# VH-VL binders against Cytochrome c oxidase assembly factor 8 (COA8): the designs that were tried, part 2

Target 1, 167 residues: Cytochrome c oxidase assembly factor 8 (COA8), of Homo sapiens (Human) (q96il0)
Amino acid sequence: APERGAERRDTAPSGVSRFCPPRKSCHDWIGPPDKYSNLRPVHFYIPENESPLEQKLRKLRQETQEWNQQFWANQNLTFSKEKEEFIHSRLKTKGLGLRTESGQKATLNAEEMADFYKEFLSKNFQKHMYYNRDWYKRNFAITFFMGKVALERIWNKLKQKQKKRSN
Key: E = the ipSAE of ESMFold2; O = the ipSAE of OpenDDE; V2 = 0.75 times the mean of E and O plus 0.25 times the DockQ between their complexes.

## First folded at step 1 (VH-VL)

Design B12 (framework fv_belrestotug)
Fold by ESMFold2-Fast, scan of step 1:
Structure B12 (fold): chain C 167 residues (1-167), chain A 119 residues (1-119), chain B 108 residues (1-108)
Amino acid sequence: as target 1 above (167 residues)
Amino acid sequence: QVQLVQSGAEVKKPGASVKVSCKASGYTFTSHYMHWVRQAPGQGLEWMGVINPSGGSTSYAQKFQGRVTLTRDTSTSTVYMELSSLRSEDTAVYYCATYDEGYLAFDYWGQGTTVTVSS
Amino acid sequence: EIVLTQSPGTLSLSPGERATLSCRASQSVSSSYLAWYQQKPGQAPRLLIYGASSRATGIPDRFSGSGSGTDFTLTISRLEPEDFAVYYCQQYEDSPWTFGGGTKVEIK
């Protein structure tokens, strides 16, 4: 009998075609939001004649993006886990179930949640302070390297004009 | 030292209402949920409901829904349990109780208030 | 509602003997949410054990709790005169919070 094989798809394709127009491949691409960090990743274009300085800048931006994605994915997971544990604990102390009679997730009112938010912010104060410090340091470094790349490009254009004059 | 002090014994006729108080001391009143548990003569313990003293939110056992009302006064660190439409089967000792939220078991109890319902 | 059944209803023993009290749940209860209380006539209940096996502050080491799932046990290794009382198990895992019917430990 005729055989019909199932197509194996290990990666769920978006609605986007497998083809990428050449013009699009010459620019940075912004992807969909990450499931955990809720941040949009940037896929960096690599020029054919990338200088060592341009490569350093691109790698610094890629490393900073990865650091940022990991930080927020971990923070969002920690927040969600601790929030759920807090809600479940408080519902149990009230003698209430984890679901409403309509089958929806049971929640606490704003006044009850205020205690959780105060504790979470207090507990994570140092962590967020160090995140902000590192974020500023990374952005300063990126800005500094962007300036160096701009100066390099200006210098190269001046060299090219000098070469044209010597013809 | 955590201490819960309840109001004195009450004798009521069927159909009346009773209001029992529980005054807390030795801890931050709004940081602990307060539960109410009753015990009829010769019977076991029966959970009635709970109040969050911070917001005043309450939850009641289905058996008491519509007859029990829990309230609090933060200025006096006192919780109140009011039971209406009293029946002879409401004759019991009524306890307030609280706990360290770390394990949720009742490690602090009031001394109990005897409510007798008789005609 | 989780129903807790305690057995025996009455346990008659002499000072110095071992007491073993049973508490059975109608459905599985996490060990983290089972407690034991002692009650003497005219007094409020006193917490003995929480989380099935952890002694509350000030409770003598002769009291121990064990068990998991649906079967839990309170053991008093050597009864003292002050241990003759009624004992209740309690679950605080699911609403409504429920107590067992009690086991009276009385002098023979």
Scores: ipSAE 0.000, ipTM 0.448, lowest interface PAE 20.1, mean pLDDT 79

Design B13 (framework fv_belrestotug)
Fold by ESMFold2-Fast, scan of step 1:
Structure B13 (fold): chain C 167 residues (1-167), chain A 125 residues (1-125), chain B 108 residues (1-108)
Amino acid sequence: as target 1 above (167 residues)
Amino acid sequence: QVQLVQSGAEVKKPGASVKVSCKASGYTFTSYYMHWVRQAPGQGLEWMGVINPSGGSTSYAQKFQGRVTLTRDTSTSTVYMELSSLRSEDTAVYYCARDYPESLYSGYDYYMDVWGQGTTVTVSS
Amino acid sequence: EIVLTQSPGTLSLSPGERATLSCRASQSVSSSFLAWYQQKPGQAPRLLIYGASSRATGIPDRFSGSGSGTDFTLTISRLEPEDFAVYYCQQYGSSPLTFGGGTKVEIK
């Protein structure tokens, strides 16, 4: 549709909430935390004269954001699910109901939960290690393309300087 | 090579119980969740539940809660699905399926990248 | 639970043609947590796509996924003889995990 509509279509597949930029839309804008990942999405400003290289950088940053949102949304969902299962299992072992006398969800003390946290971190160690590896690889690539865009902008300024000199 | 090998076909009478096994090989058994999915003749796929082989924690679809029990044996890298109080409508092919891709980079849970060959369970009088 | 409706139920095409398969959710699928599977007669399902658009390892580039929210699409750009099968979508955005009813891609 319109060009402005295309900009507002920039949403992450990780379930990041759709948001409107503040009144000023000539720069990148940071949205509210996603319900599942708890990460703040960045809404990228798309200039009318965006170069192919600038587009590659923007799309790489968007793809990295989507990857990051997906990872943490899934990790948080898994954590919440396993935590509830652990609590339920432990309460059953004690012969206790799932609700307190006041009707609230029954829970475990900090020492009992420490066992769950240790197990969760231990079994996800390799997953988190590979996440960190990919995270650094992606940021290295982004930095490299940022350098290329900077060089392109310097070249364009040099062209403008030569054009002025040709008067 | 990652493989999931399931036990052979079963024929049971209504009211009986069936226990299907799924033996994993070619990867670290405790690092991946294992799902159970069934498919009745001429019908689609139906999710039954999932087990974490490391801690043994399980989650079941409400329809099967109280009738299905998922367990594992880490010494043999095997998961089990036991379904009790069998009815004719439990006639189906039962699959075990691993929920992670071969690469641990993805971090995505709850989709199934490697499937067992299936076990046909027929419930008839 | 989220109900997934696949359409059409049967798609009759010839090799070389493009196949477009639809999967509609009864409510929004969080984080586009949607997978596609291929199943041939007598075989277990095979993972094709996860996260709505990411191809699984070893899956040819003629398979592509798209969509978000409630509307998802699997596209096979140029059907090969081995692509005639039943295709299922599956959501994993909320419990319980649910599958679509399937679309059969058959030879015209």
Scores: ipSAE 0.000, ipTM 0.446, lowest interface PAE 17.3, mean pLDDT 79

Design B14 (framework fv_belrestotug)
Fold by ESMFold2-Fast, scan of step 1:
Structure B14 (fold): chain C 167 residues (1-167), chain A 120 residues (1-120), chain B 108 residues (1-108)
Amino acid sequence: as target 1 above (167 residues)
Amino acid sequence: QVQLVQSGAEVKKPGASVKVSCKASGYTFTSYFMHWVRQAPGQGLEWMGVINPSGGDTSYAQKFQGRVTLTRDTSTSTVYMELSSLRSEDTAVYYCARLSDYWEGYFDYWGQGTTVTVSS
Amino acid sequence: EIVLTQSPGTLSLSPGERATLSCRASQSVSDSYLAWYQQKPGQAPRLLIYGASSRATGIPDRFSGSGSGTDFTLTISRLEPEDFAVYYCQQYGSSPYTFGGGTKVEIK
C-alpha cells in the first residue's frame, strides 16, 4: 500500500500570484514571487490622464512580463520533471530502490547530478539563445517608448513654461 | 517465453579469471536491467552487480569492486560477468537475474546458474 | 540496509501439512515491496510472490503471501512433494536490495 504520509489541508490552491495593487498608489506595485516562474510580478499604476503613448508603454511592459513569466514557468517545470526522471533512471542503474531505509526519497550526489545539468543546459541551449534575443528586442522596444514618453513630457513642460511667461 | 541461458561450469586455478555469459531471449533485451547474484555452497544469495543493457552502465557491490566487470553485446542479447584474481572463496554458483522494472524491483526471471570452482 | 530475518531456519513437515514461513524486516518495507523465491537443490531461485501478496504467473494457489511493514508471511496451504525446498524473502522497497537467510522446508 503506497499511501503517502503527508496530511494535506483542503485549502483553496493558489496556482498563480493574484494580488491587487494599492488603490491610492501613484507608482507601480511589486507582488510576491510566482510559484512556477519565481519572478515577482509588477502591477502597473494607471494615471488618471494616461496619454496614448503612456498606455502603449504600459501595455508593452505588461505583455513582456507575461511572456517572461510563461517562459520561466515552463522552463522550471521541464527542469523538475527531467531531473526526477534522471534520478530514477540512475538509481535503477545502481540496482537501488527509490526509497532509503527510513522511507525518504533516494537522491544522487552532486558529482552524479553534474551529467544531468550538462545535458539539460546543452539540450536547451538554442531555446535559451532565442529567449535572450527576444528579451533584448523587447527591452529595446520598451526603452524606445520610454524615450518617446519622456520627450512628450519634456515638450509639455516647455509649453507650460512658455504659457506662464506670456502671462 | 522469457529465458536466460548461462554458459557451462568452469574449473579455475587461484589467480585466474572466469567469464560467464547469460543469453536472453523472449523479450526486448535493452528494456530490462540484468543483475548478477552468486551463492557459495550452503550459503545464501549475494548480490554482485547490475548492468543496463541499453547504455552499458554498471554498478558493483563494494566487495567485488576492481575484480568484477559486467559487459553486454546487444547484437546477441548476451550479458557477461568477468571475475578476476580468483580465490577459493569465489567457488559458487553464479546467476544472472532480470529486474522486472525499477518501480517493481523484484527478479522475475533467473538464469539456470553457472558453477565456478576455484581449486588448486 | 534493511536486514531480513527468516524464521524458522528449518521446517520439518510431511506432505499435506501447512507451512508458515516468517520474514521480519529490521525496518519498515516501503510499499510492501517484498518478494518470495523458491529454490530447489541444483536449481535457480524461482519467483513465487511479489508485492507481499501477489502471486507470480504459473504459481499454484496453495502459495499465498501476506503482511506489511516489518512482518511478512509465506503460507503453503497443503505441502506437495515438489514444495520441499529453500525459501528466500527479498525486499526491494529500499536501497540496497536485500535477501533473507532462507527457510529450509524439509521432509520429516
Scores: ipSAE 0.000, ipTM 0.437, lowest interface PAE 17.6, mean pLDDT 80

Design C03 (framework fv_cixutumumab)
Fold by ESMFold2-Fast, scan of step 1:
Structure C03 (fold): chain C 167 residues (1-167), chain A 122 residues (1-122), chain B 108 residues (1-108)
Amino acid sequence: as target 1 above (167 residues)
Amino acid sequence: EVQLVQSGAEVKKPGSSVKVSCKASGGTFSDYAISWVRQAPGQGLEWMGGIIPIFDTANYAQKFQGRVTITADKSTSTAYMELSSLRSEDTAVYYCARGLEYDSWAYYMDVWGKGTTVTVSS
Amino acid sequence: SSELTQDPAVSVALGQTVRITCQGDSLRDYYATWYQQKPGQAPILVIYGKNNRPSGIPDRFSGSSSGNTASLTITGAQAEDEADYYCNSRDSSDNHLVFGGGTKLTVL
């Protein structure tokens, strides 16, 4: 059962980068799994002193999340729909009804379903390759902006330290 | 429902530049690619390039590389196509279109602007 | 990069079936997208993703694909189907797109 709770996390998504930004204590919230995508959304905290660069990073992460959610929602829907259509088509070809005499849904055996899985995987092979490519591009962009934010924060700390030393 | 609204017709001299705008109305283009397609009088469709607004990354057809610049302003939901060093052969109707880039099996443009006529004449 | 080849013109009698073809190397890897264009108008999407129709496109339009060839079939052609038809495919080089030269359909 998934717990609906907030988790303290780095602003960066888990697994995208092992390098932690200097400001770690943003209070992001992880929501319950989406009905269609089955992915948990992250609700991003907006700090009062957010820089323009930090805003760009946050928006990029939000847009990437929305893209990712929509991709998997569509993929899961497509899989379920095509699976039912395949079963329907095969049972119709065999002269079988969609339901057994007891009213239960008629099923195909594992060997027959292997044809569907083979076709689905083959058909979607490039789709998943391009999803991975685009996911990589998006994560590269996020990592790049995370690096820029980190450098900005380091620079700001150095400027503050120089002012303190001048006194 | 989203509609793409393009800027008005332009008449330009050879060697000048033209910048055409494409504004999303009634929706957003942030999760979609915007492509630019032109059509010279009596000729077929020609893809010029497109932009992915989220990445601020533009791709150009080889023929237009170095002469075309495609940009997007997400705050106004407006895409731009700028074509430089205009020649008489650039006389065409220029269309913007919303593309669904996240489908590896089919890239398709479901919403099209009405087109902007650009005439290059001396 | 891949070129897409279409016959420049094709004719069909009212109520008959016509097949418009598009050939190119990219069609091995990507489904063709088909657009209809009438004089003075922007193109309209008619088929995408092998054989999907947008809302509002009649069921007489269908798509098929085999190897390097994609086809748009109109079963029971109507007078309003007279138009130019363009195939479009995604090149595998960084979201580059290519259009076929277009096929002018005349309904006799």
Scores: ipSAE 0.000, ipTM 0.447, lowest interface PAE 23.2, mean pLDDT 78

Design C04 (framework fv_cixutumumab; at its last look DockQ between E and O 0.02; V2 from the best seeds 0.00; counts 0 for: pae E 11.0 > 2, placed apart)
Fold by ESMFold2, look of step 2:
Structure C04 (fold): chain C 167 residues (1-167), chain A 123 residues (1-123), chain B 108 residues (1-108)
Amino acid sequence: as target 1 above (167 residues)
Amino acid sequence: EVQLVQSGAEVKKPGSSVKVSCKASGGTFSTYAISWVRQAPGQGLEWMGGIIPLFGTANYAQKFQGRVTITADKSTSTAYMELSSLRSEDTAVYYCARSPDYGDFEYYYMDVWGKGTTVTVSS
Amino acid sequence: SSELTQDPAVSVALGQTVRITCQGDSLESYYATWYQQKPGQAPILVIYGKNNRPSGIPDRFSGSSSGNTASLTITGAQAEDEADYYCNSRDSSGDYLVFGGGTKLTVL
């Protein structure tokens, strides 16, 4: 039977990510800043046919993000706690109350606070050096596995194309 | 599937040395991190050191520096731990354990363990 | 160099929830890994990373951390959960692994 020919235009998914992706989104997306770490989380796409290597890469990226969020959340809390303790200790040594006349928390001037910042930086210098090293190690590993996934996908495309031609 | 097969039990005299082997099967051995962990009778776990066979460099816990040598043979997928100048306190079970692929960079968790090698130091 | 501290023993009634804690300075920078060990056996991995459970580990096991403290929680404890539990993490330098002293869990 005779049929009319038609050309169909291929439509690829948009390159634009959304904060709250559809159920079968094909893209990662970035959420609002976390309250405690002040970092913006990435919400990772999980494809239906994810390979073991793709799963390992996604888990590594998720774990790295969680590790980074946890580190900065903990550091921000530690900084805040130690800052308050320092202020309270110095106010008490000066014979001053913890609250101003208006009921707001009393604080120290910038010169007085400089001692705190110096002490905090010195105390945490080693911890931040190790964090920076590990941050770079993790990002190198992610890049390495991204390369492995890319090669796997190319290989699978070639295998699927060869299989269709042979059948 | 990754498995670690360790050498058999050994009885040693004080002052001698012992070399325990750990043969890996499955996976990409060169990119593992292989750790050695010991446990004296009735005691807890103690990390001795580890190696990434791809790079051939080993890290040793400070306590064992100078007495322990950790090596790996990529051609046989086997890691080795040698402990010298044995003392009665070295009587323990010695485990090898694998951390994931070096692409994870770290051996901060061990997902596959050998069954352990009992080393008894007695005169 | 920094030691990980665990209580040496903890008890829980069958079916109840128990929390095993691990404290150390390095836990501010690194997650704790948890191992279960029964007498005469090699340790097995129970929890790694933030709260990852290997295949074969019951979902009643979970991990959490806050500040310098990591916790292993077992909800609905079973008789077979009676074992020694070790936390493990990197030391402050990140170059060495360190174990806690272990916690013997007794299920009553």
Scores: ipSAE 0.000, ipTM 0.566, lowest interface PAE 11.0, mean pLDDT 80
Fold by OpenDDE, look of step 2:
Structure C04 (fold): chain C 167 residues (1-167), chain A 123 residues (1-123), chain B 108 residues (1-108)
Amino acid sequence: as target 1 above (167 residues)
Amino acid sequence: EVQLVQSGAEVKKPGSSVKVSCKASGGTFSTYAISWVRQAPGQGLEWMGGIIPLFGTANYAQKFQGRVTITADKSTSTAYMELSSLRSEDTAVYYCARSPDYGDFEYYYMDVWGKGTTVTVSS
Amino acid sequence: SSELTQDPAVSVALGQTVRITCQGDSLESYYATWYQQKPGQAPILVIYGKNNRPSGIPDRFSGSSSGNTASLTITGAQAEDEADYYCNSRDSSGDYLVFGGGTKLTVL
């Protein structure tokens, strides 16, 4: 009985960008585009006196980034895989080989590929709906916490000014 | 308040096409999905398809594949549903409905509905 | 395509509790959404998710799920609750939406 090779679910490796910012950096760093997601990772600066609210904001930004990286990495892999499968299946149906007489990779014409893109977009409709929803919610939450952090910083500055005037 | 305003009633001949519009007012158009649902006289609700205007991606129920086209114009906040090769069985009220930013759950809901567009197919 | 099934009609006495049930394989994986429709009107969202009510929907409406079933419960039915009720969910693939056949609720 031939061992049904476990189709390794090509889970996009959780490619934690190996980009390490300089140790003495006091600001956020943007890394090069990730090879799977094509998104630029951001390394967030951690202040020495980070407030609980600032920490919550940072964590939310980090989690959102990781979510985005994973989503697009998986989406790109899925797209590539399905595209290749489509091309192969269509060529086979046409009685064409995977290579041209000149030894080049056989390709489909733009019209045939348009069918693939239409089908792919249709198939992934629900996935995009969820992504859009969650993206909006996460960004709204981030914006909300940014506002809170800004208010906290203003309040702290005012308290410090009052203490300096009283001494 | 968000409202969906649909185009007026249509009377069509068999074999023709109909295009129904759905204009959103009072909210953001880009972050929502627009679904089209029809209801034949005395029958239940039938989902036809949907679109995410932000992405321009549409999905169609299998029954309508090849006959229905759903589009959206972000500039006018208007979604369209075109149904071709009309038959008597296509006589129905056609609704557009929006799906907002959903909660954390894997569900789909339509919270705002148009008033419906009656399409009559008669020889 | 995964179908959702509903009883075509149910009756409830005024002030009593009624449960409308939707059944389908997709309900094991996805929550049902419930819509109320009155004659000549567009559907109105009444329940979504686990048990979420939109604003303006009375608290007598509640949702539940068990296995491949979802239920809409009306506790203390009112005369205005007489309507058609539709369940909706994703199909088993998650790519499409499906409606139940609808349940006509009569309040006696």
Scores: ipSAE 0.006, ipTM 0.557, lowest interface PAE 10.5, mean pLDDT 85
Fold by ESMFold2-Fast, scan of step 1:
Structure C04 (fold): chain C 167 residues (1-167), chain A 123 residues (1-123), chain B 108 residues (1-108)
Amino acid sequence: as target 1 above (167 residues)
Amino acid sequence: EVQLVQSGAEVKKPGSSVKVSCKASGGTFSTYAISWVRQAPGQGLEWMGGIIPLFGTANYAQKFQGRVTITADKSTSTAYMELSSLRSEDTAVYYCARSPDYGDFEYYYMDVWGKGTTVTVSS
Amino acid sequence: SSELTQDPAVSVALGQTVRITCQGDSLESYYATWYQQKPGQAPILVIYGKNNRPSGIPDRFSGSSSGNTASLTITGAQAEDEADYYCNSRDSSGDYLVFGGGTKLTVL
């Protein structure tokens, strides 16, 4: 892929993935990992007679997936950018070039990279804490609406049975 | 299609309280969150807080905590916003707006807005 | 506002492309939502969840997000697009909603 400047990147928080669900599937489909977020996308099956409550649950699950993919795509991009900056800074301090004589990007050993990982995690602690809180809130909401959908389906079956019996 | 119908304009004295209503028509009330957003003359939008009628739980912006109370009556599909200890700087148009209730205190976007209620605070 | 920053005004020539930006630390974790407001009217939702359009919003409106910046792009601006545009998102704690200061778009 050609190297691009930031102004030409038009960075997508989630990568452009080819999403190819099984033909005429009656089930959710799970795709390959997104190139930026490393998360697997889910394509949700839409029933023919989807109720408003079922639609709400599906949209909540879709929105949660998009939020999750955006967070990790942005996090991974930030990590990669800061990692490259750290490597370049350390190579400059050592008086080394940015590339080897073979044209490959110069790298640091595991011991040197440990400093970067420690700094990155410390710097982003608050952000990750808020992510985890929101993740739990979203999963609670999904579980709650799954319960509501289940109750709705039970109630509808009971009402249908009563209608047939009363006739 | 859902519509949010707000109560009429009010003129209040400093130090009093105002209670604005927002009635949902044409759709389900309890499965959506209701937010309150105000706009002073010539100023931008300011989120005050919201409620999820299904849970009965309200969340308030830091600036309004202690002065605002948001409630909902599921039987009448009506949300209320009461603002106390009114000052002249509370003169604004107050909007109610609905959003998906994706869990406790989850407000992602507001897809339907009321027409606004003008509240004027003057002596 | 200190949380989400928008330029107060921007202009675009009829038929040209304009980009309205919103900046804030919370945008690295949460999508921005965009609202259009015309004088004397309530706001109207134009973009949510990064780049979703509600029914009735023309396809010339699109959203994008990169790092701590969210953008609303109008490709081929029309006269009726002249309005105030507000970005909206959750604050850094995730518990509250905050609005940007708004951008007045003038279509020349």
Scores: ipSAE 0.011, ipTM 0.621, lowest interface PAE 9.1, mean pLDDT 81
ESMFold2 (binder alone), look of step 2: mean pLDDT 90; pTM 0.935

Design C06 (framework fv_cixutumumab)
Fold by ESMFold2-Fast, scan of step 1:
Structure C06 (fold): chain C 167 residues (1-167), chain A 123 residues (1-123), chain B 108 residues (1-108)
Amino acid sequence: as target 1 above (167 residues)
Amino acid sequence: EVQLVQSGAEVKKPGSSVKVSCKASGGTFSNYAISWVRQAPGQGLEWMGGIIPIFGTTNYAQKFQGRVTITADKSTSTAYMELSSLRSEDTAVYYCARAYEDFGSGEYYMDVWGKGTTVTVSS
Amino acid sequence: SSELTQDPAVSVALGQTVRITCQGDSLRTYYATWYQQKPGQAPILVIYGKNNRPSGIPDRFSGSSSGNTASLTITGAQAEDEADYYCNSRDSSGNHWVFGGGTKLTVL
């Protein structure tokens, strides 16, 4: 419909699992590990009287979780894909089939696989540095907003005490 | 699936500024950079810069340093590209695109593109 | 000079194989991404990383990389593949992105 927003809240495009807390939960919920990222997702509780600042903090935490899930899901899938391609390429170069006589998947020895691991880690070094930089930036921002929320809560308590003393 | 919706065509005078918007529809872009790419008539693609909306971190191509400003409003899932001191050479179609970093390759890729905004600079 | 170099035009007969190349020193370190653009339309991502295809891109499209050269191969070209193809990768600083000049593919 035209009155309904086109925007969805779900932004997990890598197929990362989303698990809901029990229906009567009044706190954050931690789910089982996602099959791609191996990280446990957190479903954030939304209080009925959430302030705009609390909403910003929650959104930042949710977005950081989604970014983190995407990073590790993509990294794990890329690793698996490139490993498979490396094995197939190396076997083809040797003139070997993809399956053994017993029907098991053909593999390379540990010495040959060490070459793949070293190359994968080397070419992904820059990516992991960017990930670490962004991870620290995101956690700094979260900590900053957590501090702002804490100050807002302290201020609200002080205002309530002053108001009650005048009554 | 996420789509990027751009603002409409603009006709501007030399020396003025133009601000083009790019709204994410069907999701947020917090997990992605938003890149701006332009294409002058009959010419190739030219990367202008990008932003990571969650932190407001920007990165601009050398050619556009001092003239381009890229911003994002996270609350509306909208990115903006403002180009100042317009010249006739700035006549182009301006695209926004969602950039996702491919961690295996060491590069980012632009998987979702807006339809483009035509900016004409004429006197 | 251009950071990434592509030939301006290439032709292929229907059903034949064509290779579009992109050259630049940064390609020794970083993989290229490839975009297809038809007249009046926004670019479409075709290949990213070395040889990854987005959903919806036919398997006749493949990527390869060797030394300072990245290649987009179309095996069994179709009429619908007629378009401009752009490579994209990092500049020499590693912090900005640059496009190749584009290759116009004509399918005969």
Scores: ipSAE 0.000, ipTM 0.467, lowest interface PAE 15.2, mean pLDDT 78

